# VH-VL binders against q9umr5, part 224

Target 1, 268 residues: q9umr5
Amino acid sequence: SYKPVIVVHGLFDSSYSFRHLLEYINETHPGTVVTVLDLFDGRESLRPLWEQVQGFREAVVPIMAKAPQGVHLICYSQGGLVCRALLSVMDDHNVDSFISLSSPQMGQYGDTDYLKWLFPTSMRSNLYRICYSPWGQEFSICNYWHDPHHDDLYLNASSFLALINGERDHPNATVWRKNFLRVGHLVLIGGPDDGVITPWQSSFFGFYDANETVLEMEEQLVYLRDSFGLKTLLARGAIVRCPMAGISHTAWHSNRTLYETCIEPWLS
Short names: E, the ipSAE of ESMFold2; O, the ipSAE of OpenDDE; V2, 0.75 times the mean of E and O plus 0.25 times the DockQ between their complexes.

## First folded at step 8 (VH-VL)

Design pg5 (framework fv_nofazinlimab; at its last look DockQ between E and O 0.78; V2 from the best seeds 0.82)
Fold by OpenDDE, look of step 10:
Structure pg5 (fold): chain C 268 residues (1-268), chain A 122 residues (1-122), chain B 112 residues (1-112)
Amino acid sequence: as target 1 above (268 residues)
Amino acid sequence: QVQLVQSGAEVKKPGSSVKVSCKASGGTFSTYAISWVRQAPGQGLEYLGYIIPIFGTANYNEKFKGRVTITADKSTSTAYMELSSLRSEDTAVYYCARGGYDSYGYEPFDYWGQGTMVTVSS
Amino acid sequence: DVVMTQSPLSLPVTLGQPASISCRSSQSLVYSDGNTYLYWFQQRPGQSPRRLIYKVSNRDSGVPDRFSGSGSGTDFTLKISRVEAEDVGVYYCMQGTQWPFTFGQGTKLEIK
């Protein structure tokens, strides 16, 4: 039988968005128990990510317990960060494949058309002011806001991304790394036509330097220092990169070709 | 110059709802948090919650969760605080306040509204 | 929740004399960025509150030099070097480090 699949949604999202994915999984892997977690939907997805991590943890623990052979995680957009954190704090998770579906794994610094209402270009450069404050960090968006022009503020004020990345020292860094490394495979999915994740390479742990030049994963300090295990995972062949063009952000979970190419191979 | 102007005094019956407005002028609105604080007669200050308009949602004090709704209209630079299921204990002056930016980052409560008296009585 | 405790709650002062208000927090107010988000507010009779001090010791524009804030960790103090008649009112400390942000009980400053 196929391992259970747990799905975690993204910002302002809900379980309804994954109806096509469920159909695809059911068709190609009949009998698979798929659970789309209906937590922190809509506006509730703006709750602090650590709060979300705790909520999702409570939901996945029973599922994992019933699946001693392991489970697969499909985590979309903001959900990908939630899942990474989840795997970092759980010392007993049994995740075989962690599929990060167009997630801003190295953070967000976007001003795309899709997010103009949320991050107007004129305001992007000023969001650090509110996001890197106690007031801002109560919102999920700020928890992974990564301003490359204010790295010090990011490192010191980010209460989520900087921690799970091991970019700021904390007493749990070693343990979290150990826990995260329990994952069988890390499947990174994203693409240049996403239109939301900015830069789109963030889905592959790439990100801007201080000049807004995009550096790849292997050039990132978190990789070079192996702060949360990326270097180790890569070395053992556990990282899968699946870039795909022509897919908008809201279509990653509904595109059949993407599913067959990037998701399905890791559900067996 | 930044100014916050609140709606007028309200008299409400128990069980009803009240919605107070706070219009901001003289500055940016979307990326500044608007805080709501109340003060019962002769009592101290109590933090209800705040909204960052660009995010479209508010962070609430759990004490009031379920009864307080804070919204913002970016087009009019107006924040709203709605309190439902009113009780006598909700009688208070309700204040909105906005923070500003300095060299160190965001600082709340730079500017205050004039306050709105809400009286809940049968 | 972080409990903010002010002392005294009532502060009668002679004009021209100094005043001191204490504010203690139930836990450290140092945020991850190293800042301490402790604020002092003044509320004169019949008026809205006014921020005097932000982040422990920074005076807002227009606040007289006779006001000063100090402290660290869990212990903070607002001092008025020479109390004037216009200083009559209630003073509040507030922490903005941990949600929900909380106020002290207030200290009522009166002239003897």
Scores: ipSAE 0.913, ipTM 0.962, lowest interface PAE 0.6, mean pLDDT 95
Fold by ESMFold2, look of step 10:
Structure pg5 (fold): chain C 268 residues (1-268), chain A 122 residues (1-122), chain B 112 residues (1-112)
Amino acid sequence: as target 1 above (268 residues)
Amino acid sequence: QVQLVQSGAEVKKPGSSVKVSCKASGGTFSTYAISWVRQAPGQGLEYLGYIIPIFGTANYNEKFKGRVTITADKSTSTAYMELSSLRSEDTAVYYCARGGYDSYGYEPFDYWGQGTMVTVSS
Amino acid sequence: DVVMTQSPLSLPVTLGQPASISCRSSQSLVYSDGNTYLYWFQQRPGQSPRRLIYKVSNRDSGVPDRFSGSGSGTDFTLKISRVEAEDVGVYYCMQGTQWPFTFGQGTKLEIK
C-alpha cells in the first residue's frame, strides 16, 4: 500500500488550491491517505516562518506516528521552505520523499505581482532596507528575501533562510543537518516560465551572484561546504531534479503531465 | 517633510469599538512600518502593533490580539487602528508613527501623529 | 517579552547641571546583525513623543549635542550634559530587538 502524503501550501494560499493534485493521486494511487494541512491560510501565510514551522510540526506529528513505514511531503512555493525547516528541526521525522514544488529554496529577489500592484515602480532594489530589520523579519516574505547586492545584510539579518541554509553560524547547525539527511529523496520541481519565483532556479538551489548571474546549486557556497547536506544527498543519489517549461506559478499542482513525470514516481 | 494627521477625539461606551485614522503625506507610504502606540492618562507608552502596507497585514502585540485590527489604504495613504470590546482601561491617547531610512538602515518612530484621545465611559 | 526598567522614575535637576537616566533590559538587545536596537524618546508636556537617540548612541538631526546615549548588552544610559528649561518632560527607552517591542516605564525630568 502507499505511504501517506502530506501537502503544505504556499503564500496567500489554502487547501482548495490542491483539489486537482488530490484527484491525480486518487486516480493513480487509490487508497493513499492524503492530508492537505489547513494552517496559516491566506493572510496568515505572512506570519513568521518559524511560527509556521512550529504549527505545521504539531500537525504532522500524529500523521507520522500512525505511519511508521514513512510519509511523503509535497510542499508548494513558500511551503517548501517550511517543509525543509521541518526536516531539520524534527529528529523523529520519517519522510521518504520531500517533493519541493516550485519553492524559493535559495530565496527570492523579484518584484512579484504582489509588490508591483502596491507601488507602480520596482521595489526589489529597496526592499532590503525594511526586510533586513527586526520589523521586516516578522513577515514571511522577508524571512526568505535574498538581495544579492546586500549579501552582508542578508547573512546577518535573515532570521530564517540564512539559518536553515547554514550560512550563519548557529548552535543547531549540526543537529539540523543530521535530521535533514534522514530524508529518502529530495525532489526539486520548477521551471523557467513560473513567473513568480525569481530567479526560477531558486527552486533548484540556484541563485544570483552580485551581478545577477545565476549560479547553479553546485556553484553555491552552501553546496560546496555541504552546510546542510546538499552535497551529501547528491552524492547519495537522493536528489532528483525535474524541471518543466510552460507552467506558471499557480499551475504546478493542476498539471497532469507534471504530476505523472515529476511527482507520481516518488509516491511509493 | 512627512506629516501624520490623525482623526479627532472619540468618546465611546464600554463594549463598543473605535477606529482611528492616520493620514500620511509628504513621503512614501507603502514600504515603511506604520506603528500604533497608546498612552493612558499619566501613564507610559504601550506598543499595539504595526503594519508594512505593501504586505497588507499587521504584526500585533499578543496582549491585544483579537481586539485590535490594523489596516492600511494605499490609495489614500491612510492607516487605521480599530479596537473592539472597549473597556475603561482603554481610555488613552492613541498615536500613529512612521519609520524612516538612513545610512544605518530602517529606523522606527521617525515621525509621530498628533495623537487621538479615546475616552471610554458610560 | 523583554522587560525594560528605567531609573530613576522621577528626576529633579538644577538648571545647568548634568542629568543621567538608566535603562536596563531583561535580556541582551544585540540582534543577529550586530546592531543594538535601543532607542530614547522625549515627550514634552502636551506633545507627542520625539525620537532623540537611535541604536544606542546615534543622535537624531535637530537634537542638541548636550544629549548623548551610551551602553551595551543590557545596560544603557541617556545623559544630558547641562539641563535646560526646555528639557522638562518624560524620557522613555525602547527596545526594537525582539517583538513585541517594549518601552521603559518613563523618567519624569523636572527642574528644581
Scores: ipSAE 0.751, ipTM 0.891, lowest interface PAE 1.3, mean pLDDT 91
Fold by ESMFold2-Fast, scan of step 8:
Order: structure tokens, then C-alpha cells, then sequence
Structure pg5 (fold): chain C 268 residues (1-268), chain A 122 residues (1-122), chain B 112 residues (1-112)
């Protein structure tokens, strides 16, 4: 029997977006129990990420308890950050594969087509003003806004991403690292044609330096310091990188070739 | 100079709802937090919630969650606060206020509306 | 929730004399960025509140030099060096460090 799959959606999203993903899983792994969590849907996805983590935690606990052999997580876009925090705060999670679908793991900085829809003119250079305040930090998008030109403000004011990445100290950091390291596989998926996640390499723990030059995961201080276990996971052979060109942001969960190449192999 | 103009006073029956508007003129609307604060007669200030119009959703004080709804219309630079299931204890002056920016940071309550008296009686 | 406590609640002052208002928080107001999100507001009779001080000690444009803010952590003070007749009103502190943001109960300043 296949391990249950828990799906966590992204920003302005809902469980409905995963209907194709559910079809694919049913075709290749018939009998798999798939639970798409319908919490924080639509505009509620803008709630602070720590609030979302608490809500999703309450929903996943009974699912994990019923599956002593383990579960898989498929976490899309912003949902990948929720899942990062879930794996850190849960002392007893039994997650085998954590599949991160185009999630801004090192943060977001860009006025892509999606952000330009929300912000009609380029706002990327000015969002730091509201985001790095207590007012802005009550909204999920500001929790992972990472302006490389104001990295000091990001490090000091981010109430979520800087903490779960170990970029700023937290009393629980050692426990969070220990818990995260319990994961069987960290499967990272993303690509250059996403059009929303900026830089797209954020899905693979790469990010801009102060000159907007992308530095890959192995050049990041969070990796070099092993702040939450990336270096340990890589050495263990537990990190899978699956980049794919030609896929737009809203298509990661509905592309059959992507599913067969990057997701299907990790659903035991 | 930024100015916030609120809708006029209202008298409401218990159990009804009220919707107060706050129109901003001068300056940028979408990127500032717009806060709603109330003051019962002879009492202090109480924070209801706020909206950042560019994000399209609001953050509410738990005390009012389920009864208060804050929205914004960017095309008319107008924020709204709707309070339902009104009780006599909701009688108060309701204020909108907007923040501003200096140097790197956001500062709240830079500008205040004139206030809207909402009376809930009998 | 962070509780903000002001003292005194009533402050009668002779014209030209100094006045001092205390504001204490139930928790530290230092945010992770090192800033302290403590604000002071003045409300004259029949008017909307007006912000006087932001982030503990920064005076807003147009606010007279006689107003000053100070403090750290959980203990804050608004001082008026020489009270004038136009200063009559209610003064509120507010914390913006932790949601929900909360106000002190207010201090009514009156001329004796």
C-alpha cells in the first residue's frame, strides 16, 4: 500500500487547483489516500505564515498518526514554506518525501507577471518599506519578501523566513534543525520559465546577492553553516534537484511530464 | 498633503450593520496601511483592524473577528469598515487613519480622518 | 495581548510648568529589527487624535520642541517642558510591536 499524500496549496490558491495532480497520482499509484488541505484558501492565504503553520499542523497531526509507515508532502509555491516550518516545529513528524513545487525557499524579490498584476507598476524596490514592519509582517507575502538591497532589514525584521532558514538566531533553532533532518527526501522542483518565483533558483535555495547575481545553494551562508540541515541532507544523499524548463508558475501541479519525471518516483 | 474624509454620522438599531467609508485624497493609496480605530463616548482608543490595499485583504483584532470587515477600493482610493450584529456597546466614533514613510521605514497614523459617530440605540 | 498602562490618568498642571506622562507595557516593545514601536498621540477636545512622537523619541513635523519622548524596553515617558493652554487634551501611548496593536487608557491634561 502507498503512503498517504498531503497537499498544501500556495498564495491565492485552493484545493481545486490540484484536481489534475490527483488524477495523475490515482493513475500511477491507485489506492493512495491523498488529502488536499483546504485551509487558508484564496485571500486567507495572505494570513501570517506562522498562523497558517499552526492551522496546517492541527490538520496533519491526525493524518500522520494514522500512517505509522510515513506520509509524503507535496507543497506548492508559498505552501513549500509552510511545509518547511511544519517539518521544523513537529517533533514527531513521519514525512518521507517532502516535494517542494516551485517554492521561494530563499525568498522572493521580483515584479513578475503575477506580482505586476497585484502591483500595476514595478514595486519590488519599495515593498521593503511596508514589508519590514510589524504591519507588513502580518501578511504572508511579506514573511518571505527578501530584498537583496536591504538584506539587513530582511534579516532583522522577517518574522518567518529568516528564522526558519536560520539566517537570524532563534531559541528553538537547534530543535527545528533536528526535526527537519528527520525528513527522508527533500525533492526540489522549479524552473526558469516559472515567471512568478524570482529568482527561480530560490526554489533550489539559490538567491540574489547585493548585485542581483544569483548564488546557488552551496554558496549560501545557510548551507555553509548548515543552519537547518541542508548540508547534512545533501551529504546524506537526501536532496533531489529536478529543474524543468517550459513550465509556468500555475502549471507545476497540472503538467503530466513534470509529474512523471519529478514527483512520481518519490511516491512510495 | 494627504486628507482622509469619512462618511457622515449614522444611527442604527441593535442587530443591524453599519458601513463607514474613508476616502483618501493626495498621495499614494495602495501601499499604505489604513487602520480603523474606535472610541466610545468618554473612553479610550481601540484598534479594530487594518488593510494594506495592495494585498487586497485585512488583519482584524480577534475581539471583532466575525463581525468586522475591512475592504478597500483602489480605483476610488476608498477604504470601508463594516460592523455587523450591532450592540449598544458599539456606540462610538470610528476613525480611519493612514501611515506614511520616512527613510527606510513605515510609520502608522500619519493622517487621521475626522471620525464618524455611530450610535446604536434602543 | 500587550497591555499598555498610563500614569497618571488625570494630570492638572499650572501654565508654564513641566508635565510628564508615564507609559508601561506588559512586554518589551523592542522588535527584532532593534526598533521600539512606541507612539504618542494627542487628542484635543472634539478633534481627531494627532501623532506627536513615533518610535519612542522622534518628534513629528510641526510638533513643538517642548514635546519629547524617551524610554526603552517597557518604560516610556512623554514630557512637555512648559505647558501651554493649547496642550489641553487627552494623551495616548500605543505599541505597534505585536499584533493586536494596543493603546494606553489615556491621560487627561488640564490647566489648574
Amino acid sequence: as target 1 above (268 residues)
Amino acid sequence: QVQLVQSGAEVKKPGSSVKVSCKASGGTFSTYAISWVRQAPGQGLEYLGYIIPIFGTANYNEKFKGRVTITADKSTSTAYMELSSLRSEDTAVYYCARGGYDSYGYEPFDYWGQGTMVTVSS
Amino acid sequence: DVVMTQSPLSLPVTLGQPASISCRSSQSLVYSDGNTYLYWFQQRPGQSPRRLIYKVSNRDSGVPDRFSGSGSGTDFTLKISRVEAEDVGVYYCMQGTQWPFTFGQGTKLEIK
Scores: ipSAE 0.768, ipTM 0.892, lowest interface PAE 1.1, mean pLDDT 90
ESMFold2 (binder alone), look of step 10: mean pLDDT 90; pTM 0.923

Design pg50 (framework fv_nofazinlimab)
Fold by ESMFold2-Fast, scan of step 8:
Order: C-alpha cells, then structure tokens, then sequence
Structure pg50 (fold): chain C 268 residues (1-268), chain A 122 residues (1-122), chain B 112 residues (1-112)
C-alpha cells in the first residue's frame, strides 16, 4: 500500500483548496490515506509560525505513529515553512518525501497581488520597521519577511526563519539539523509565473542580495556552511528541483501536469 | 500632533458587551500597532491585546481570549475594543495607545487616548 | 508570563531629594536583537499614562533629565535625581520582550 500523505496549507488558506490534489492522488495512487490538516485556517494563518508548528505537530504525531513504513508531506506556500520546522523539531518523524509547493524557503520580499489585499498601499520597503520587533514577530508573515536591504535586522530579530535556516545560532541547531536530515527526499517546486512568492527562486532556496540580484541556493551561506543540511542532502541525491513556468500561486495544487511531473513520482 | 480620542463612558449590566472606540488623527494609522490596556479603580495596568491594521487581525492576551475582540477601520482611522460576557471585575478605565517609528525601529506607547470608564453593575 | 515586580509600592519623598524605584523581571528581557524592551511610565492623578523611558535608559523627548533609567537582564531602576512637586503620581515598569506584555504593579510617589 501507499504511504499516507499529510497536507499543510498556506496563508489565508484552508483544506478546501486541495480538492483537486486529492482527486489526482486518488486516481494515480488509489487507497492512499490523505489527511489535509484544517488547523490555522483563514485569518488564523497569521498566528506566529512557532504556534502553528506546535499545533500541526500535535496533529501529525498520531498519523506518523500509525504509519511505521513512513509518510509523505505536501506543504503549500507558508505551509512549507511549517513543515521545515516540523522536520527539525521532531526527533521521531518518519517523513519520506517532503514536497514543498511554492514555499518562500529563504523568505519573502515583495508586494504581490495576493498580499496587496492586506497592504492597500505598498509597504515593501518599510515593512521591516514593524516586522523586526516583538510586536511584528507575533504575526506569521513577519516570521519570514526577509528584507535584503536590512539583512542585519532580519538575522537578529526573526524569531522563526533565520533560526530554522541556521542563519542565526540557536542552542538546538545541531539537533534540528540531525532531525531534518532524516527526510528521504526534499522536492522543491516553484516557478517564475507564481506572482506571489517574491523572489520566486525563494522556493528553491535562492534569494536577493543587497542589490536585489537573485543568488541561487549553491551561492547562499546557509548552503555553503551546510547550516541545516542542504549541502548534505544534495550530495546524497535527496534534493529534487522541479520548476514549472505558467503556473500562478493559487494553481500549484490544482494543475494536473504539475502533479504528474513534480508530485506523483514521489508518492510511493 | 498625533491624537487618540476615545468614546465616552459606559455603564453595562453583567453578561452584556461593551465596544469602545479609539479614533486616531495625525500620522499614518495602518502602519502602527494599536494597543488596549485597562486599569481597574485603584489598581495597576493590564494589557488586553493589540492590532496592526495592515494585517487585519489582532493578538490577544490569553486571559481575555474568547471575550475580547479588537478591530480597526482604516477608512475612519478608528480602532475598536469589544469585551463580552461582562463581569463586575471588568469595571475599569480602558485605554488605547499607539506606537511610532524612529530610524532604529518600532517604539510602542508614544501616544495614549484619554481613557474610557466602563462600569459593570446591575 | 513574565512577572514584573516593583519596589517600593509606596514612596514618600521630600522635595529636592532623590528617589529610586526598582523593577525586577522573572526572566531576562534581552530580545534576540540585543535590545532590552523595558519601559517606564508615569501616571499623574486623573491622567493617562505617559512614557518616560524606552529600552531601559532612553529618555523620551520632553522628559526632564532628572529622570534616568538603568539596569540589565532582570534588574532595572528608575531614578529621579531631584524630586519636584509635578513628579507626584504612579510609576510603572513594563516589559515588551515576550508576549503577553506585562506591567509592574506600580509605585506611588508622594511628597512628604
């Protein structure tokens, strides 16, 4: 039988968004037990990411315990960061494939059509002022706001992303790295037409330098230092990169070609 | 130049709800955190929660979660604090306060409203 | 929750003499950015609180230089070098490092 699949949604999202994904899985891997976690839906997705990690952890523990052969994670958008942290804090996870659907793995810097609903006046250049404070860090979007023009503030004030990426020291860093490295496959999916994740290469661990020029994963200090295991995973052949053009942010979980190309092969 | 003006005193029965307003003038309304703090007669200050209007949601002190709702209307530059299931121990002056920015970041409580007395009595 | 403890709770002082208020936190107030989000507020009778000091030792614009803040980690002090009649009121410390943000119980300063 197929390993169970656990799905974690994104910002302002809910389990309903994955109805097409569930149909695709049922067609290609009939009998797969798919659990779409309906925690932190809608505006609750703005809760601090460490709070979300705790809630999702409590939900995944019994699923993993019932599947000694392992499980797969499909984590969309902001949900990909939740899953990054789950894999690091759980010393007993049995995740085979971690499938990251257009998640800002190195952070977000930009106003998009999706975020413009929250920010009627573009705040990209000024959001660092509130985000890098104890007040701002109680909201999920500030936990992965990564202003390349204020990288020192990001490194010092980010209570989430800078820590899970090993960009700032943490007492648990060695244990988090060991736990993360237990994953079978890290499947990275994203593309230039996403329109929300900025830069889109953040989904592949690329990000802006101080001049807003994108540097790819292999040029990042977190990769070069192997801070949480990316270099080790790449060396063992465990990183899969699946970029696809022509897909908007809300369509990653409902595109059949994307599913067949990037997701289906990893759902043993 | 920034001013916070709150709604007038309220007398409420136990079990009812109260909604206090805080209208900001001067400065940028949506880019700041707006905090709600209360003070029972002769007692100290207690933090209820805050809202950052651009995010559209508030953060609540767990002690009040489920009873307090903080909202903001950006078009009128007004924040609201609603407290439900009122008890006599909710009798207090309720203050709104907002932060500001300098070149080094965000600083809270640089401006305070005048306070709104809420009395809960049967 | 971080508990903030002030002492003394009642502080009678003679005009022109110094006054000192202590504030102790149940855990360190140093944030990851190296800043300590410790604040001091003054509340005169019948008035809203006014922020005097932010981040331990930074005096707000318009606050007389006779007010000073100091401390680190868990122990903080507000000092008034020469008390004036207008200083009568209740003084509160507050921490903004860890949610939920918490206040000390207040110190009432009165002229003898």
Amino acid sequence: as target 1 above (268 residues)
Amino acid sequence: QVQLVQSGAEVKKPGSSVKVSCKASGGTFSSYAISWVRQAPGQGLEYLGYIIPIFGTANYNEKFKGRVTITADKSTSTAYMELSSLRSEDTAVYYCARGGYDSYGYEPFDYWGQGTMVTVSS
Amino acid sequence: DVVMTQSPLSLPVTLGQPASISCRSSQSLVYSDGNTYLYWFQQRPGQSPRRLIYKVSNRDSGVPDRFSGSGSGTDFTLKISRVEAEDVGVYYCMQGTRWPFTFGQGTKLEIK
Scores: ipSAE 0.723, ipTM 0.870, lowest interface PAE 1.3, mean pLDDT 90

Design pg51 (framework fv_nofazinlimab; at its last fold request DockQ between E and O 0.88; V2 from the best seeds 0.86)
Fold by OpenDDE, fold request of step 11:
Structure pg51 (fold): chain C 268 residues (1-268), chain A 122 residues (1-122), chain B 112 residues (1-112)
Amino acid sequence: as target 1 above (268 residues)
Amino acid sequence: QVQLVQSGAEVKKPGSSVKVSCKASGGTFSSYAISWVRQAPGQGLEYLGYIIPIFGTANYNEKFKGRVTITADKSTSTAYMELSSLRSEDTAVYYCARGGYDSYGYEPFDYWGQGTMVTVSS
Amino acid sequence: DVVMTQSPLSLPVTLGQPASISCRSSQSLVYSDGNTYLYWFQQRPGQSPRRLIYKVSNRDSGVPDRFSGSGSGTDFTLKISRVEAEDVGVYYCMQGTKWPFTFGQGTKLEIK
């Protein structure tokens, strides 16, 4: 019997977005119980991420309880951050594979076509003003906005990403790290042709430095300090990186080749 | 010069809805939060919610239990506040206000509308 | 919700004399960034509110220097060094640190 799969959607998404993924899972792993969580859909996905984490937690707890052998998480885009936080706050989760599907794990700092209506080219450099305020932090987008030119503001005002990354000291940092490390495998999926996640390497915990040079995961302070367990996970062979070119952001959950190559191996 | 001009006074029956507009002029619209605050006669100020137009959605005070809807039209630089299921206690002057930026960051309530009196009576 | 408590609620003042309004919050208003998002507003009779002070002690442009804000944590004060006739109105404190943002009850300043 296959372990249950829980799917968490991204920004402005709904459960309907994953119809192809469900089909793929059903075909390749028949009998798998797949639950696409239909919470915080559409514009509600702009709610604060901690609120979302709480909501999703309430939904996954019963599922996990019924699956003592463990579950798999497939978390898409913004959902990947929600899931990472979820695994950080849950001291009793039983997640075998955490599949981060094109998620801005190290934050977002871009104004791509997909988000052009939110982030015109001229706005990327100024979004920190509103995002790093109490008013802005009530919106999910600001919760993982990571302005490399305003690191101090990010570290001090980010109410979500900086915390789950352990970049800002907080009382739960050690516990969250411990909880997150309960995961069997962290599967990181993304690619250069995503067009939304900026930089696309964020899906692999890479990100801009102050000069907007992309640094890899191993160069990040969160890794070097092992602030939430990346270094530990890597050391024990628990991190899988699966980059793929030629896939747009909205196609990660609907590409058969991607599924077979990057997702399916971790659903057994 | 930034100005906020609100729609005119409204008289409504209980159970109906009212929609107040707030048109901003003299500056950018999308990147500033527009707040809605109300004041019952002889009473204090109450924060209803606010919208950051670029995000397309608002943050609401849960006290209003979903009766308030705040929207923004970027094309017309107009914010709207709709209050449904009106009650007598909803009688108040409703204000819109826009924030601004200073050297320290975002600050709310730099500019205020003139207020819109909404009277709910049977 | 954060409760903002102002005192006094009524403040009769003689022209030229100083005035002081207290605002206390039910919890610390220090945000993660180290700022304290405490605001003071003035509302003259028949007018819209006007922001006087932002982040505890920063005076808005056009606000006379006779107005000053101070405080930290949960205790804040608005002071008017010498009250003028134009200062008549209701003054509100507001916290912008924790949603929902909340106002004090207001302090009505009147001339004796």
Scores: ipSAE 0.925, ipTM 0.968, lowest interface PAE 0.5, mean pLDDT 95
Fold by ESMFold2-Fast, scan of step 8:
Structure pg51 (fold): chain C 268 residues (1-268), chain A 122 residues (1-122), chain B 112 residues (1-112)
Amino acid sequence: as target 1 above (268 residues)
Amino acid sequence: QVQLVQSGAEVKKPGSSVKVSCKASGGTFSSYAISWVRQAPGQGLEYLGYIIPIFGTANYNEKFKGRVTITADKSTSTAYMELSSLRSEDTAVYYCARGGYDSYGYEPFDYWGQGTMVTVSS
Amino acid sequence: DVVMTQSPLSLPVTLGQPASISCRSSQSLVYSDGNTYLYWFQQRPGQSPRRLIYKVSNRDSGVPDRFSGSGSGTDFTLKISRVEAEDVGVYYCMQGTKWPFTFGQGTKLEIK
């Protein structure tokens, strides 16, 4: 039988968005127990990421306990960051495949067509002023806002992403790294036509330098220092990179070709 | 330069709701926090919550969660605080205040509204 | 929640004399960025509060230099070097390091 699948949604989202994904899984892996978590839906997705991690942790513990052979995580957009933290803070997780659907793993810097109503075009360069404060850090989007022109503020004020990426020291860093390394496969999915995640290479641990030139994962200090285990995972053959063009941000969970190519092979 | 102007005093019955407005003039409205604080007669200050208009949602003090709703209309540069299921203990002056930016970053409460007295009585 | 405790709660002062108000927090107010989010406000009778001091010791524009803030960690002080008649009112400290942000109970400064 197939390992259970746990699905974590993204910003301004809910379990409702995953109807097609569930259909695909049922067609290719009939009998799979799929749980789409109905926590932090809609505007509640703006709650601080550490609060969301705690809530999702409480929901996944009994699912993992019932599946001694392991579970798979499919985590969409912002949900991929929640799953990153779950894998680090849980001393006893049994996740085999962690499938990250277009998640800003190194952060977000930019507004997009989809999010322009939330982020006016002129605001990108100034959002750091509110985000890197105790007020801003009470909102999830600020937890992974990564302004490459104010990297010192990001490193010092980010209460979530800078810590989980090992970009700022934390007392639990060694334990978080050990826990993250228990994952069987890290499947990274994203693409140039996403239109929301900026830069789109953030889904693959690439990110802007101070000149807004994208540096890929292997050029990042977090990789080179192996801060939370990326270099170790890559050497182990545990990182899968699956870029696909032609897919917009809201379509990653509803494209059959994407599912067959990037997701289906990892749902043992 | 920057001004916050609040709506006028209200007298409400127990169990009803009240909605107080706070109109900002001068400066940028959407990219800073707008806080709501209350003060019962002869008492200290109590933080209800705040909104960052660009995010379209607010953060609430757990004590008031479920009864307080803070919203913002960016087109009119106006923030609103609605408090439901009113009780006599909600009698207070309600203040809006906005943050600002300096060379050190974001700072709260650099401008305050004049206050709105809400009296809850039969 | 972080508890903010002020002392004294009532402060009668003779005109021209110095005044000092203490504020203590139940935990350190140093944020991860190294800043201490401690604020002082003045509320004159019948008026809205006004911020006097931000981040422990920085005076707001227009605040007279007779006002000064100091302290670190959990122990903070607001000093008025020479009390003037217009200084009558209630003074509040506030922490902005940890949500929910909390105020001290207030210190009423009165002329003797």
Scores: ipSAE 0.759, ipTM 0.886, lowest interface PAE 1.1, mean pLDDT 90
Fold by ESMFold2, look of step 10:
Structure pg51 (fold): chain C 268 residues (1-268), chain A 122 residues (1-122), chain B 112 residues (1-112)
Amino acid sequence: as target 1 above (268 residues)
Amino acid sequence: QVQLVQSGAEVKKPGSSVKVSCKASGGTFSSYAISWVRQAPGQGLEYLGYIIPIFGTANYNEKFKGRVTITADKSTSTAYMELSSLRSEDTAVYYCARGGYDSYGYEPFDYWGQGTMVTVSS
Amino acid sequence: DVVMTQSPLSLPVTLGQPASISCRSSQSLVYSDGNTYLYWFQQRPGQSPRRLIYKVSNRDSGVPDRFSGSGSGTDFTLKISRVEAEDVGVYYCMQGTKWPFTFGQGTKLEIK
């Protein structure tokens, strides 16, 4: 009998987007209870991420209660940030595998390609001005916008990402780290041909320095300070990195080779 | 130089809806918050909600959620506010306002429209 | 919601004399970035509101230096050092720290 799987979708997304992933799980793990959470669909995915975390928390509690042996999370794109926050705020979560499917874990600094009609040229260089304000922080994109050229504004104004990364002091930091460290495995999935997550290494906790040179996870201050437990997880062998080229952002949950290589082994 | 021009006054019956427009000129439109605020006769200001046009969605005051819809058309630099299921209590002047940027970043309510009187009566 | 309380609600003032308007919030208006998103607006009779002061104490362009804002945390003040006839109207404070952003009730300034 397989642990239940909970799926959390991304920006402008819905539960239908995961039909192929559900098919793959059914074929390889028959009898697995898979729940794709049908919350914050479409334009509602722009609601503040803390509001989304609260809503998803309420949905996962009964699922986890019915599965005392544990559950797995598969969290796509923006949904991976929701899931990481869940792992921090839930004192009693029973997540074994947290599968982060092309999620902007260290933030986003790019014109999201499938939103290009919303983000004209040079927009990424100016979004910090509204994103790092109370008006902008009411929208999910701004909650994880990470402008490497205005790092001081990010660190001080981010209401979400800087907090769950432990980049800014807050009273819950110790408890959130403890809770996050109860996860069994952190499975990081992404690749250079994603086309949306920018830099794509954000899915592996890499990010730009001020020259837009990518620093990998182990070069990040958040790792070096072990602010929320990345160094601890890596040292105990709990971090799995599964990069795959040739997959665009909307195709991560519909590629069988990706599923078999990066997801299937962790659905025990 | 920046101007916000709103649509004209309207008289409506209870139960109907009203849609007020707010056309911006003399500046960029898409990356500012366009806010809607109303003022009943002899009363103070109420914040209805705002839209940042580049996101294509609005943030609403819960008091008005379900009755108010705020949209923007980037091609015409025009924001809209629609209020449905009108009651006599909705009689008010409805203002749009746009923010601006300064050395600190974003500041709200830099420019105001002239206001649109909406009167709800039988 | 953050409640903004102004006092007085009615302020008759003799021309040339100072005026002071208090605004108090039900919780701190200091945002995580260290800024205090407290604003003052003036609404003259028959006109749209006009922003006077942003972030507690910063005067907008074209606002006379007889207007000043001060305060911190939950307690804020708008002062007019020498009231002129053109200052007649209603003054509102507003907080922009926590959504929904909210206004005070207004203070009607009148010349005695």
Scores: ipSAE 0.783, ipTM 0.903, lowest interface PAE 1.2, mean pLDDT 91
ESMFold2 (binder alone), look of step 10: mean pLDDT 90; pTM 0.922
OpenDDE, look of step 10: ipSAE 0.909; ipTM 0.961
ESMFold2, fold request of step 11: ipSAE 0.738, 0.735, 0.772; ipTM 0.892, 0.889, 0.897
ESMFold2 (binder alone), fold request of step 11: mean pLDDT 90, 90, 90; pTM 0.920, 0.916, 0.918
OpenDDE, fold request of step 11: ipSAE 0.924, 0.925; ipTM 0.968, 0.968

